# Ledger of designs, part 16: VHH binders against Daf-12-interacting protein 1 (din-1)

Target 1, 171 residues: Daf-12-interacting protein 1 (din-1), of Caenorhabditis elegans (g5egk6r2213to2383)
Amino acid sequence: QRWFYKHFPMVWTGRLALKSTEAMINLHLINGSETFLNDVLGRQVTEENPRRDSVKILQRLRLDNGQVEHIYRILTNPEYACCLALSSVNNIENLKENDTNLKSHFIDYLINKKIAGISSLGEVETKFKSARVHVFAPGEIVNRYLSELATSLHDYLQNTDTRYLLIVFTN
Below, E stands for the ipSAE of ESMFold2; O stands for the ipSAE of OpenDDE; V2 stands for 0.75 times the mean of E and O plus 0.25 times the DockQ between their complexes.

## First folded at step 7 (VHH)

Design m6 (from k4 with T99Y S101E Y113I; framework vhh_8h63_2; at its last look DockQ between E and O 0.46; V2 from the best seeds 0.00; counts 0 for: pae O 6.3 > 2)
Fold by OpenDDE, look of step 7:
Structure m6 (fold): chain B 171 residues (1-171), chain A 124 residues (1-124)
Amino acid sequence: as target 1 above (171 residues)
Amino acid sequence: ELQLVESGGGLVQAGGSLTVSCAASGFTFSSYAMGWSRQAPGKERELVAGISSGGSTYYADTVKGRFTISRDNAKNTLYLQMNSLKPEDTAMYYCARDYSEGYYEPLEDAFDIWGQGTQVTVSG
């Protein structure tokens, strides 16, 4: 675990929302631009660019065989930030509930529905008002991506029971 | 002017079928995902079904297998075929447009234009 945090530092913490459910997550940058991510999510540096505290899934993308290549291209966009989303530990008492919520209402939901979650970040005025967020559960597409572009992380995740989402930010 | 106009609502018996329609105008219908939501008295509005611009469909668990959403882009019309209707399906049914263009399937929070609704009443 020390290895993971050393190589993939936390770059954001906040709420992930889907319908009436929410989960607290930490984002760890895997690939892409930290600067881009900060621009999209906001920086707590000035009142003019407040940091976003939540990402809300508003749409879904069906993951069928015909879309695999399309999705893969999104994951390899030249201007993007790819993050691993993990359960956030705010309070030890709430950790189990948050973990369960993340698994049941996000990970399992996306897997069972065979979809990716989509968000257009337009609610909060950011530099990139049209930035798009793709939320992926573990699966074929994610495994393919990680095996090619983050092999060490891929191995780590395969050898642990880590609950995670892959979240990709694109312009 | 952007407009959605629902029609086809009415009174039906439990187990019956009904098709509601939504006529769209004022925008390029074929470029937008569309959806149906419903609101029953005393209940929150809920997404019933959605369809992407590419034709991918989504259904709420409560209507899956009974309802079919479809679209005719040439007629700028959205449809909802409702079979095996139940009294709990009684609601005002609203047609809505997704605020974003593309082949994505909408969730309710992505809707920006709504019709006036058509009333569907299912008697037990």
Scores: ipSAE 0.020, ipTM 0.320, lowest interface PAE 6.3, mean pLDDT 85
Fold by ESMFold2, look of step 7:
Structure m6 (fold): chain B 171 residues (1-171), chain A 124 residues (1-124)
Amino acid sequence: as target 1 above (171 residues)
Amino acid sequence: ELQLVESGGGLVQAGGSLTVSCAASGFTFSSYAMGWSRQAPGKERELVAGISSGGSTYYADTVKGRFTISRDNAKNTLYLQMNSLKPEDTAMYYCARDYSEGYYEPLEDAFDIWGQGTQVTVSG
């Protein structure tokens, strides 16, 4: 745990939503542009211009080898941002429910349907840049990404049996 | 004159098979994802199966392994082959067009054109 946070500090906390279910998550930037990510999520919290507080999955992307090649190139574009999403440890009172929702309603759902969850975040002039958000459960494309670009993180996640999603923000 | 017309419904014994079809007119059928939904008495309408313009398929857990969705773009026709039918499959079956194209598809309730439905009744 100390190793992970030393190398991949948290950059955002908020709600991930799918249908009628939510889970609180922490995002940790593992590759790409922090500047892009801050432009999408908000650079500074103010009363009038708060950061985004949620990402809602409203679309899907089927995963196969032909489509994987196109998606893999966009996912690895250094101008975009790739994050690891973990259950939020700051929600003590509902921690068990949150962890269960993340596993059953997000991770297992995406694995069983063989899809990525997709969100489209609209631009808000002067406040948020637009983005397409790809939400992946552990699986073939994520293993390929981690084994090629973050081998130590891949080993860490396998050895700790960590529950996670990979969330990529693109334009 | 944009239309979806279902046919092939009827009464079938439990364990039997039935194919329903949907004739499309008034739009470029091959460009759209399509789906089948059903509504049983007293229940909400639910998505049963979907197929993209490129032929990728989706099935609800309750029908997976028993139902097969397919399309014939030359005939502008969508099919649902239903095998090993159960009384629980009794419903009005609706053909629907998904307004999304490509591989970024709506997760739910994105159908914009619906047929009138065809009744499937499974007895036993």
Scores: ipSAE 0.197, ipTM 0.640, lowest interface PAE 2.5, mean pLDDT 83
ESMFold2 (binder alone), look of step 7: mean pLDDT 83; pTM 0.844

## First folded at step 8 (VHH)

Design p1 (from m2 with Y113I; framework vhh_7b2m_4; at its last look DockQ between E and O 0.18; V2 from the best seeds 0.00; counts 0 for: placed apart)
Fold by ESMFold2, look of step 8:
Order: structure tokens, then C-alpha cells, then sequence
Structure p1 (fold): chain B 171 residues (1-171), chain A 124 residues (1-124)
């Protein structure tokens, strides 16, 4: 819908990877520093100044009671960049595979394990800032965050039954 | 030498209980998360429960409400209390050390220190 893209324009397209599975995603900044996000991901794709093209989950963060306030602080820090990740489709034949991979190998996996996926992006001088990346599936903590800070987006996602991840870049 | 040694397995009737122990040596036990995993014959090893260095716990959906993980840092030991056992719980159980930096831990399959395992058999 045009309302979503008016308020949350796409800021990055790339691959999200876990083990041997990939999904193409679009990121839409919903809270935090766009300057920081662009410094981490790069602003253009060239041989001399390439944009990052992938994020690989290599670690986990458990989403149990002892860490709720830590996780919420990550989600709400204005110096970080909190993004909504949606499936990136480029043709009808890829749509089903990409959607299936995103749902089964990322969303359902993270929900079933009760974890966030974690990646680390290394610094490249003059091109990319370093960041830790937190990948959250929908769930209690994400719903609390959206209901308190981005209520219209939360309602939109529920009304459209949209598959998503919440991805936060931290320094 | 870093070691994890499981004990407490055995044969038990469905509905019964067992307590597994995992004795750790050769590392600073209190600084690491430790988990219990199980492998049924012909199946992949799967997580059962884990406990962080700070005492926070995780349980797979198949055991939540029936199993309890705990740790005793003074004894360098992690326990798995298994109640209301079912035939589906039959497996080799082993403990593993998570390579953790506090909040951030390796994915389940990247654990670098495993015990030898203890057999749990639940008869119908």
C-alpha cells in the first residue's frame, strides 16, 4: 500500500542468510538514525565504493525473561537503526521460494527457538562503519515495541497479514 | 583439558522422572551458558534446554513445562530435571558449552565442547 511506502521508504535491498539458506529482503527504516544506517550499509554500489550486499546470521540472542529490558533498549535507542524487513520479490517464479524461505527458515526458525538472529558487520575505512545486527521475528517483544512506538505500522501489518522481520543495526 | 561429563540416564516408565547431571571441568564454568541436547536414533541432535551464565533459561516447546534446567556454579554442574516423561523423550542426552559473550551466543550447531552423552529410555 502507498501509505506504507510514503512513511517508510525502502532504504536497502540485499540477502539475509542463515546456514545454507538465503532470502532476499527490502529494509524500511522505522526508527533511529538514517545517517548511521547509511554509513553501515553504504550509499552507492560501485567497484570503488560497494554497498554491502548481505547479512549472515552467525549468533543468537535468547529472548527469555532475563533479557527483555536489554532487548527493548536495543529496539528504542535513537542512535541505532530499526528497520522492517520484507520479502524482496523480482518475479513471480521467485516469489514463492523467497516467501517460503523467509517464513520457514527465518521467521518460524527464530520463533521456535525463541531467539533473535545476530550478525556482525566489520568496518571498512572510509566506506562502511561496523555494526552488530539483530534480527527479530514477530513476537511478544516486537509487538510491545510496535504497539507503543509505531501503532499505525503495527495495525497495518496485522490488517495485511504481512510477513516481516524487525532488523536493528547497533554500534 | 575442557570436559563435560553427563550422568543420570537410564530406563524409566512413561510418566516417570529422571534427573541428569553435567559436571564441567577445565574452564571458568560460571562465565558460560550450558545447554542440554538430545539425539534420537537416526535423527539430528536438537536442543532441549539451555541456561545462561546469569541463570536465564530456554526450553524447546516439546519439553516446556515438563523439564527444568538449573545450574550450581559452586559444583560446576548443570542439571536437567525431566518429569512426565514420554516415549518420545527416548534419546541420548548430552550437555554442551555455548561459546558466549554474555548476550550473544553461537548458533546451536556451532558448539565446540560436548559431553559423551547419557542414554534415556522411556518405556510405554
Amino acid sequence: as target 1 above (171 residues)
Amino acid sequence: EVQLVESGGGLVQAGGSLRLSCAASGFTFSSYAVGWYRQAPGKQRVVVASISSGGSTYYSDSVKGRFTISRDNAKNTVYLQMNSLKPEDTAVYYCARDTSEGYYEPLEDAFDIWGQGTQVTVSS
Scores: ipSAE 0.235, ipTM 0.676, lowest interface PAE 2.0, mean pLDDT 83
Fold by OpenDDE, look of step 8:
Structure p1 (fold): chain B 171 residues (1-171), chain A 124 residues (1-124)
Amino acid sequence: as target 1 above (171 residues)
Amino acid sequence: EVQLVESGGGLVQAGGSLRLSCAASGFTFSSYAVGWYRQAPGKQRVVVASISSGGSTYYSDSVKGRFTISRDNAKNTVYLQMNSLKPEDTAVYYCARDTSEGYYEPLEDAFDIWGQGTQVTVSS
């Protein structure tokens, strides 16, 4: 745990929503551009660029063998950010409920449906008009990605019972 | 008032074609994705097709290759060209405003404005 937080600091905290369910998550940057991530989520430096505090899944992407190439193409784009999403620890009162929601309504849901969750982010800047969020549950695609590009993290996750989502921001 | 009004439904023989239209008013049409749903008797409402503000399209597997969704922003209208119709295409077809910006399959809660629907009946 200490190793994880040292190497992958938290870069965002907010709500993830799907249908009528919400979960609080922390995002840890594992690959990509932090600058890009801050640009699309907002820097909260000025009132003109407020920090987004929620992401709502409104689309789904069916996962099949054909999508693997598409995903990897997205991940090689210079303007992307790949994050690990963990249950937020800042809400102690609702921690159990939050963990349950994250597992049952997000992780298990995505796995059972064999889909990725998709969210189109509203326009923050003209250059990011097509910014999207891709939400992946643990699975073959995620494992392959992590094993190739984040081996230490992959090993860590394989040896722990950590509940997580892989969330990828693209333009 | 925000409104969607469907037209073009009717009775057609299997193998025939129909073109549905949906006229939008009360909002900036060009800024939103729009889509078509259908609901057959005794079945759940399902997504048929969606088109983003940028023109990206989604089709359900059941209609791919047969249906085409398009839009005319100057007329605030979205169309659904339905070819090679089958009896299983019989349903009430609804036009809806899509807040998800299209391209991928929209979830039902992405739609916030609905038309009254138009009946499509395909006879064998």
Scores: ipSAE 0.645, ipTM 0.841, lowest interface PAE 0.6, mean pLDDT 91
ESMFold2 (binder alone), look of step 8: mean pLDDT 81; pTM 0.811

Design p2 (from k4 with S101E Y113I; framework vhh_8h63_2; at its last look DockQ between E and O 0.27; V2 from the best seeds 0.32)
Fold by OpenDDE, look of step 8:
Formats: sequence, C-alpha cells, structure tokens
Structure p2 (fold): chain B 171 residues (1-171), chain A 124 residues (1-124)
Amino acid sequence: as target 1 above (171 residues)
Amino acid sequence: ELQLVESGGGLVQAGGSLTVSCAASGFTFSSYAMGWSRQAPGKERELVAGISSGGSTYYADTVKGRFTISRDNAKNTLYLQMNSLKPEDTAMYYCARDTSEGYYEPLEDAFDIWGQGTQVTVSG
C-alpha cells in the first residue's frame, strides 16, 4: 500500500453515481495530465471553477474489440487523465456498505452488462463542455492498458485483492 | 410547459409498417437527444431507439434493422419508422427527452420528460 500511494497520488475525492446508487471514491492519477484533470474537475481555490464533488454516469459504451483501439487513441491525446478509483475510507462506519456498493452496483454491473459508464462534464468550464468521463471495470481492456502503460500497477493489482475502477477523463 | 405528445399508433398486421411521431414543445428541441421506449403488458419498459442532438442513433437489438429513429428539428418532431412488425412489438410506445449529451447510449434514468404514449398493436 505504501508503494501505491507513493507513486500514485490521490487527486480527487467524491461521489460516483449510477442510477439510484452512489459510492464514495478516491481517484489516483496513474497517467495523463494532472493540470487537465484539475481543469476539468475544477479547482477548489477558485469560485469561478469550483471543484466538482460528484460524477454521475448517464450513458453507456458497449464494449467490443473495436473499443480497445478507440480507448488507446483517446489515451494518446495530450488532454487526458487516467485514474484509478478506489473505495473511499473516510468513514469507517460506512466502509463496508461503500465497498459493497462499489462492487455490486458499479464493478459487477459494468462487467455483467459489458459496458463502460459515460458521463459528460458540461457543467464545468465552457472550454470543456465536451469533456467526458469514462468508467471501466476490470477486464480485458483495462488489463491490456495497464499491462502496457502501467506495468508496475498492473502487477500490484494482480497480486492484491483490490476493488477498483479505471476512470478516464477526456476532452 | 414541457410537453411531448405521441401519435400514429394503431393496429397493424404482422409484417406491416407503422410510423409513430412525437411532437415536442416547451424546450429547445434541437438541443436535446431524444428517444423511444416501449412497454408491453406485464413487461418492464425498455429503450427502443435513441437519437442525439447531432443525429447519432442507437437501437435495441430486438429492433435493429427494422426500426429507424429520426428527427425534424424545424418541426420539433421525433419519428420512429417501424418495419417488419411482429406481434412481440405490441406495446405502448413512449417518447422521451434525453438529458445526456448525445453520442453514447443513454441510461434510462437520463430521460426526464415523457409523453403519454401511443399504443401499437401487431396482430399475428
């Protein structure tokens, strides 16, 4: 755990929502631009661009073999951020419930439906009206990405029982 | 007042065709994605087709290749052309406004305005 937190700093804490379910997550930046991410999610220090505290999935992307290439194209864009989402541990009393929600209503849901969750970030700065969030559950696409671009993280996740989502921000 | 009004439903024989329409008012129609859902007796409501503000479309697997969703922004009207109709297509068809930005398929909870529906009955 020390290794993970040292190499992948937490850059955001907030609520992830899907349908009537919510989970608290921490985002750890693993690849991409921190500046871009902060611009998209907003900066707490400015009232003009307040920090977003929630992301709601309203759309779905059906995953097929063609999507892997699409994702790679997105990830080569200079304006992107790739994060690992972990269950938030801020409230011990709600930790079990939060973990359960993250597992059943997000991870398992996305896997079973063979989809990625999509959210538009139109409420942020005008220049990022087209910004989007892509939420991926562990699977072939995520494994391939991590194995190629974040090998140490891939190994870490393979050797631990960590529940996670891969969340990609794009413009 | 935000309003969607469906029309064009009716009785049709299997293999036949039917076009249903949805008239929108009270909002900037061209700025929103739209969709059709249907509900058969004893079944859950299901998404049938959707169209983004930019014209991108999606279809349920059950209707793909048979149904066509389209829109006329000048008329504030949404259409669903249904061909090769089957008895299984019998349902109340609802028009809905999609609050998500149009490119990817919406989740059902992304729809915030619904019409009263128009009944489509396909006889065997």
Scores: ipSAE 0.356, ipTM 0.693, lowest interface PAE 1.0, mean pLDDT 89
Fold by ESMFold2, look of step 8:
Structure p2 (fold): chain B 171 residues (1-171), chain A 124 residues (1-124)
Amino acid sequence: as target 1 above (171 residues)
Amino acid sequence: ELQLVESGGGLVQAGGSLTVSCAASGFTFSSYAMGWSRQAPGKERELVAGISSGGSTYYADTVKGRFTISRDNAKNTLYLQMNSLKPEDTAMYYCARDTSEGYYEPLEDAFDIWGQGTQVTVSG
């Protein structure tokens, strides 16, 4: 339904990388600060004001040992930014490969390992603020987040067969 | 010379307790996260417990509530207290140095040095 795109327009397109695999994603800001997100990712896609073009997962946070509870307050802080990541649809010829990579190499991987993916985005003076990036597949923490902070979206996602990641930018 | 030397393994009855220890030398022990892994006969090695330099701990689901990892930075020693032992806990237990720290761990196996192991055998 067009409800989602009406309320959560795309704010960034780029590559999500894990090991040797990439998937193109669109980010849709669902909670928090667009100003913070733009400071981290860059404000305009021009040669004068470049925007980051990728996020690489290099670390993990285990979800089965209680550690995520220690950072949940940071994840929900409204001065930071929480996004839904959806497959970035090109023409139909690229869609299947990208969707397969997103599902198998990111979503299923994270679920099977019971981890969140972690990236650290370094500061670039005058261009980009630094941030830590948490990449979650659907699951208990995401359901809790959405039920508390984006209830209508939570209902929408449960009623559609939407493939997604939740990506939270902090600090 | 970098070394990790485990000790304290042995034969123990099911339901019993055992503490294994690991003496570290040749590096600044207090600066590294550490872990215990085990390998049962015919099985792949599994990470059993981990501890950060600051004392934060992680446990595999199979040992939660029964095992306790701890460290003594003054003695460069890592410990694993194992309670309520089961025959399924029978394995070679290895001490390992982890190059990661805190909540955020490397995706890749960050354990860069390993001890030779100490055998723990739990009989029915």
Scores: ipSAE 0.326, ipTM 0.732, lowest interface PAE 1.3, mean pLDDT 86
ESMFold2 (binder alone), look of step 8: mean pLDDT 83; pTM 0.837

Design p3 (from p2 with Y103D; framework vhh_8h63_2; at its last look DockQ between E and O 0.63; V2 from the best seeds 0.00; counts 0 for: pae E 3.3 > 2)
Fold by OpenDDE, look of step 8:
Structure p3 (fold): chain B 171 residues (1-171), chain A 124 residues (1-124)
Amino acid sequence: as target 1 above (171 residues)
Amino acid sequence: ELQLVESGGGLVQAGGSLTVSCAASGFTFSSYAMGWSRQAPGKERELVAGISSGGSTYYADTVKGRFTISRDNAKNTLYLQMNSLKPEDTAMYYCARDTSEGDYEPLEDAFDIWGQGTQVTVSG
């Protein structure tokens, strides 16, 4: 755990929503631009660009080989950020419930439906009006990505029982 | 006033074809994704087909290859062409506005405006 937090800093905390369910998550940046991520999610420094505290999945992407290649292409764009989403640990009393929600209503749901969750972020800045969030559950796509671009993290996750989502921000 | 009005439903024999329409008013039709859902007696409402503002389409597996969703932005009208109809397609068909942005398939909770529906009955 020490290794993980040392190498992949937490860059955001907030709510992830799908249908009528919500989970609190921490985002850890694993690849991409922190500057881009902060621009998309907003900054607390100014009132003109307030920090977003929630992401709601309203769309789905059917996972197939064609889509995998598409995702890989956009990951080479300088305006992207890839994060690992973990259950928030700020409230121990609600940790079990939050973990359960994350697993049953997000991870298992996405896996069973064979989809990625999609969210189009509202306008934080005019420049990023079309910013999009991709939410992936563990699986072939995520494993391939991590094995190629984050090998140490891939190994870590393979050797732990960590519940996680891969969340990719694009413009 | 935001409004969706379906039409074109009716009785059709199995194997037949039918086109239902949805007239939209009160909003910029061309800026929104649209969809069709249906509800059969005793069953939950299900998404049938959708079309983004950009023209991308999706279909439920049960209707894929048989149904075609399309739109005419100049007429503010949504269409669903149904071919090779089956008794299992019998349902109230509803037109709905999709509030999600982009070309991806919406989740059901992304729809915010619904019509009153048009009944489609397929006899065996």
Scores: ipSAE 0.469, ipTM 0.758, lowest interface PAE 0.7, mean pLDDT 90
Fold by ESMFold2, look of step 8:
Structure p3 (fold): chain B 171 residues (1-171), chain A 124 residues (1-124)
Amino acid sequence: as target 1 above (171 residues)
Amino acid sequence: ELQLVESGGGLVQAGGSLTVSCAASGFTFSSYAMGWSRQAPGKERELVAGISSGGSTYYADTVKGRFTISRDNAKNTLYLQMNSLKPEDTAMYYCARDTSEGDYEPLEDAFDIWGQGTQVTVSG
């Protein structure tokens, strides 16, 4: 929708991977440091300014073991980068499959296991800074975060029944 | 080449103790996190314990307080000390290389090298 893209332009497109499944996603910066995000991911594909093309979930963080307040402090740190991830429209031939994979193999998986997905992005020479990546499905902590920091976005996502993940880049 | 070889499995009475070990070769052992997983027939594989290159440990809730993971970087060897064993601990135990840190637990795809496993059977 035009309201969403006016306020939260796409800042990165890439692959999100979990086990044997991939989904193409677009990231939209919601809160935090665009400079940090650029240091981690890059914004432009050039030989002198390379850009990461994927994030692979290799670890998990249990959300049912009392870590909610700690995680919330990570989510609200203005020096990190908190992004909304949506299904990418760039892969038209596989659009249905991409949307299905995102829902069933990422969103539903994370909800059912009560976990966040975790990736570790290592430093690559002087081109990329390292980061830890937290991937959250909709749920209690994400609802709290959005309702407190991005209320209009939260209402928009609910009213449009939009599938999403919240992806936070931290150090 | 790159290999992980488990040993020390066997039959043990419930309430007993057993230590399994894993000899690593073909890579710089001290630079990698390591883990133990187990699988009983007909069940999903379960991550049991992990240890980072710096010595931080993780344990599944089902084994906390009973199992201890450790490593000897000089001998390129990973250990799992299993105490107070129960029949439900019966499984094939696999050594694996992973990248787990602190409170983060690896998913199956985080393991790029696996051993063949050693059988642990706990009887009644």
Scores: ipSAE 0.184, ipTM 0.557, lowest interface PAE 3.3, mean pLDDT 84
ESMFold2 (binder alone), look of step 8: mean pLDDT 83; pTM 0.831

Design p4 (framework vhh_sonelokimab_d1; at its last look DockQ between E and O 0.58; V2 from the best seeds 0.00; counts 0 for: pae E 4.6 > 2)
Fold by OpenDDE, look of step 8:
Structure p4 (fold): chain B 171 residues (1-171), chain A 125 residues (1-125)
Amino acid sequence: as target 1 above (171 residues)
Amino acid sequence: DVQLVESGGGLVQPGGSLRLSCAASGFTFSSYAVGWFRQAPGKEREFIGAISGSGGSTYYAVSEKGRFTISRDNSKNTLYLQMNSLRPEDTAVYYCARDTSEGYYEPLEDAFDYWGQGTLVTVSS
């Protein structure tokens, strides 16, 4: 775990929401542009640039064979940020509940439905009004992506019981 | 005030057709995607399909298998649902709703901020 945090520092903390369920997550940048990510989520440097504290999934993308190439293009977009989402540990008392929510209502849900979660981000900065969030559960597409672009991380995740989502931000 | 009002429901025989309408008011109709849902007694509400603001894009639930067609007339602020080859299992209250999501992916229910009162469709011999 020390290796992971050293190589992939946390870049964001906030709420992920789907339907009536929420989970606290930490985002770790694994590929793409940190600058882009900060612009999309906000930097909280000034009052004019507030940091987004939540992402709500309002749409879904079916993960069928016809969409594989499209998804791959999303994951390899020149202007994007790819993050690993992990359960946030802010309060030990809420850790179990948060982990359960993340697993049952997000990871397992996406897997069982064979979908990716989609969120259109509200206005933080005008130039990224059309920014989108793609939420992927572990699976074939994610494994392929990680094996090609983040081999060390792929190996790490294969050898640990880490619960995670792959979250990709695009413009 | 935003308002959606469904109409056209009623009793129809199996194999029959029915066209539902949804009249919208209180907002710029063409600026929003709109969609159809239905809820059978004792079952969860299910997504049927949606259409973009311009009408250029449509999305249907997999379960529809081409029997249902969604269209809109922005000059009349009206959404339509054409239902063909109706079956008893299509019996439900049908709802129209306004979609606030941007871009065109399949919306979740939470993406819809305003709903009509619904219109009952009964398919029976």
Scores: ipSAE 0.449, ipTM 0.752, lowest interface PAE 0.8, mean pLDDT 89
Fold by ESMFold2, look of step 8:
Structure p4 (fold): chain B 171 residues (1-171), chain A 125 residues (1-125)
Amino acid sequence: as target 1 above (171 residues)
Amino acid sequence: DVQLVESGGGLVQPGGSLRLSCAASGFTFSSYAVGWFRQAPGKEREFIGAISGSGGSTYYAVSEKGRFTISRDNSKNTLYLQMNSLRPEDTAVYYCARDTSEGYYEPLEDAFDYWGQGTLVTVSS
């Protein structure tokens, strides 16, 4: 049982998709509304009311055109849900491929293009609340956010060279 | 049903101009961002730019800065693309599309849920 999992237990497992590539991820809530997150992702119910199982990146947000204030407002809004996304380890037969996809097709892609990935999750009456999803790779804005809000987590991620995305669910 | 119909394509000389139109129906036009794409023969479909539902925010692909202007007239449910200083490399089928989101976001091709049939623009070499 490690320090990270004691403070940031997993709250969701699912697929993150971009173009024709998928990666399995675990989400760990680090700040914001757990109630909102659960309303968006669904609570465990019968098979007729399942949890969401995927998030698809459909748009992008430019990070190199002066949108810092907008982005930081997204990251810091207490009514939103800010999560750390890590590669899922539950699928050991595909661990190498999953980690490679997460790094090359999500993290490196977003960094090189200087963008955040964007998804829209539609409302399903009585099951899921709608949300917009912002997917950030490590970088200047994320480092500023973590250094100011979650210093111990920031140190942990830097010291362990952990691959991650920061995923924010907004209303 | 949601429909998008492009018009205004044709044959133009290098250095010329064209204005494309996209007539929208079957949805509340002013509630959606809309955008333009193009596809040249043998190439992937390429994003040109998009405009917010209100018309207050416009986003362009960097390569098209200064030559193309996107506008909309919500009273006529119409999206426009003004193309100036046309070059033979601009020869393509031009598509309008409805974005599922708004504002700050540059659409990936998969983000658009409804597409027009396209209008052909040919710039003579």
Scores: ipSAE 0.046, ipTM 0.420, lowest interface PAE 4.6, mean pLDDT 82
ESMFold2 (binder alone), look of step 8: mean pLDDT 80; pTM 0.823

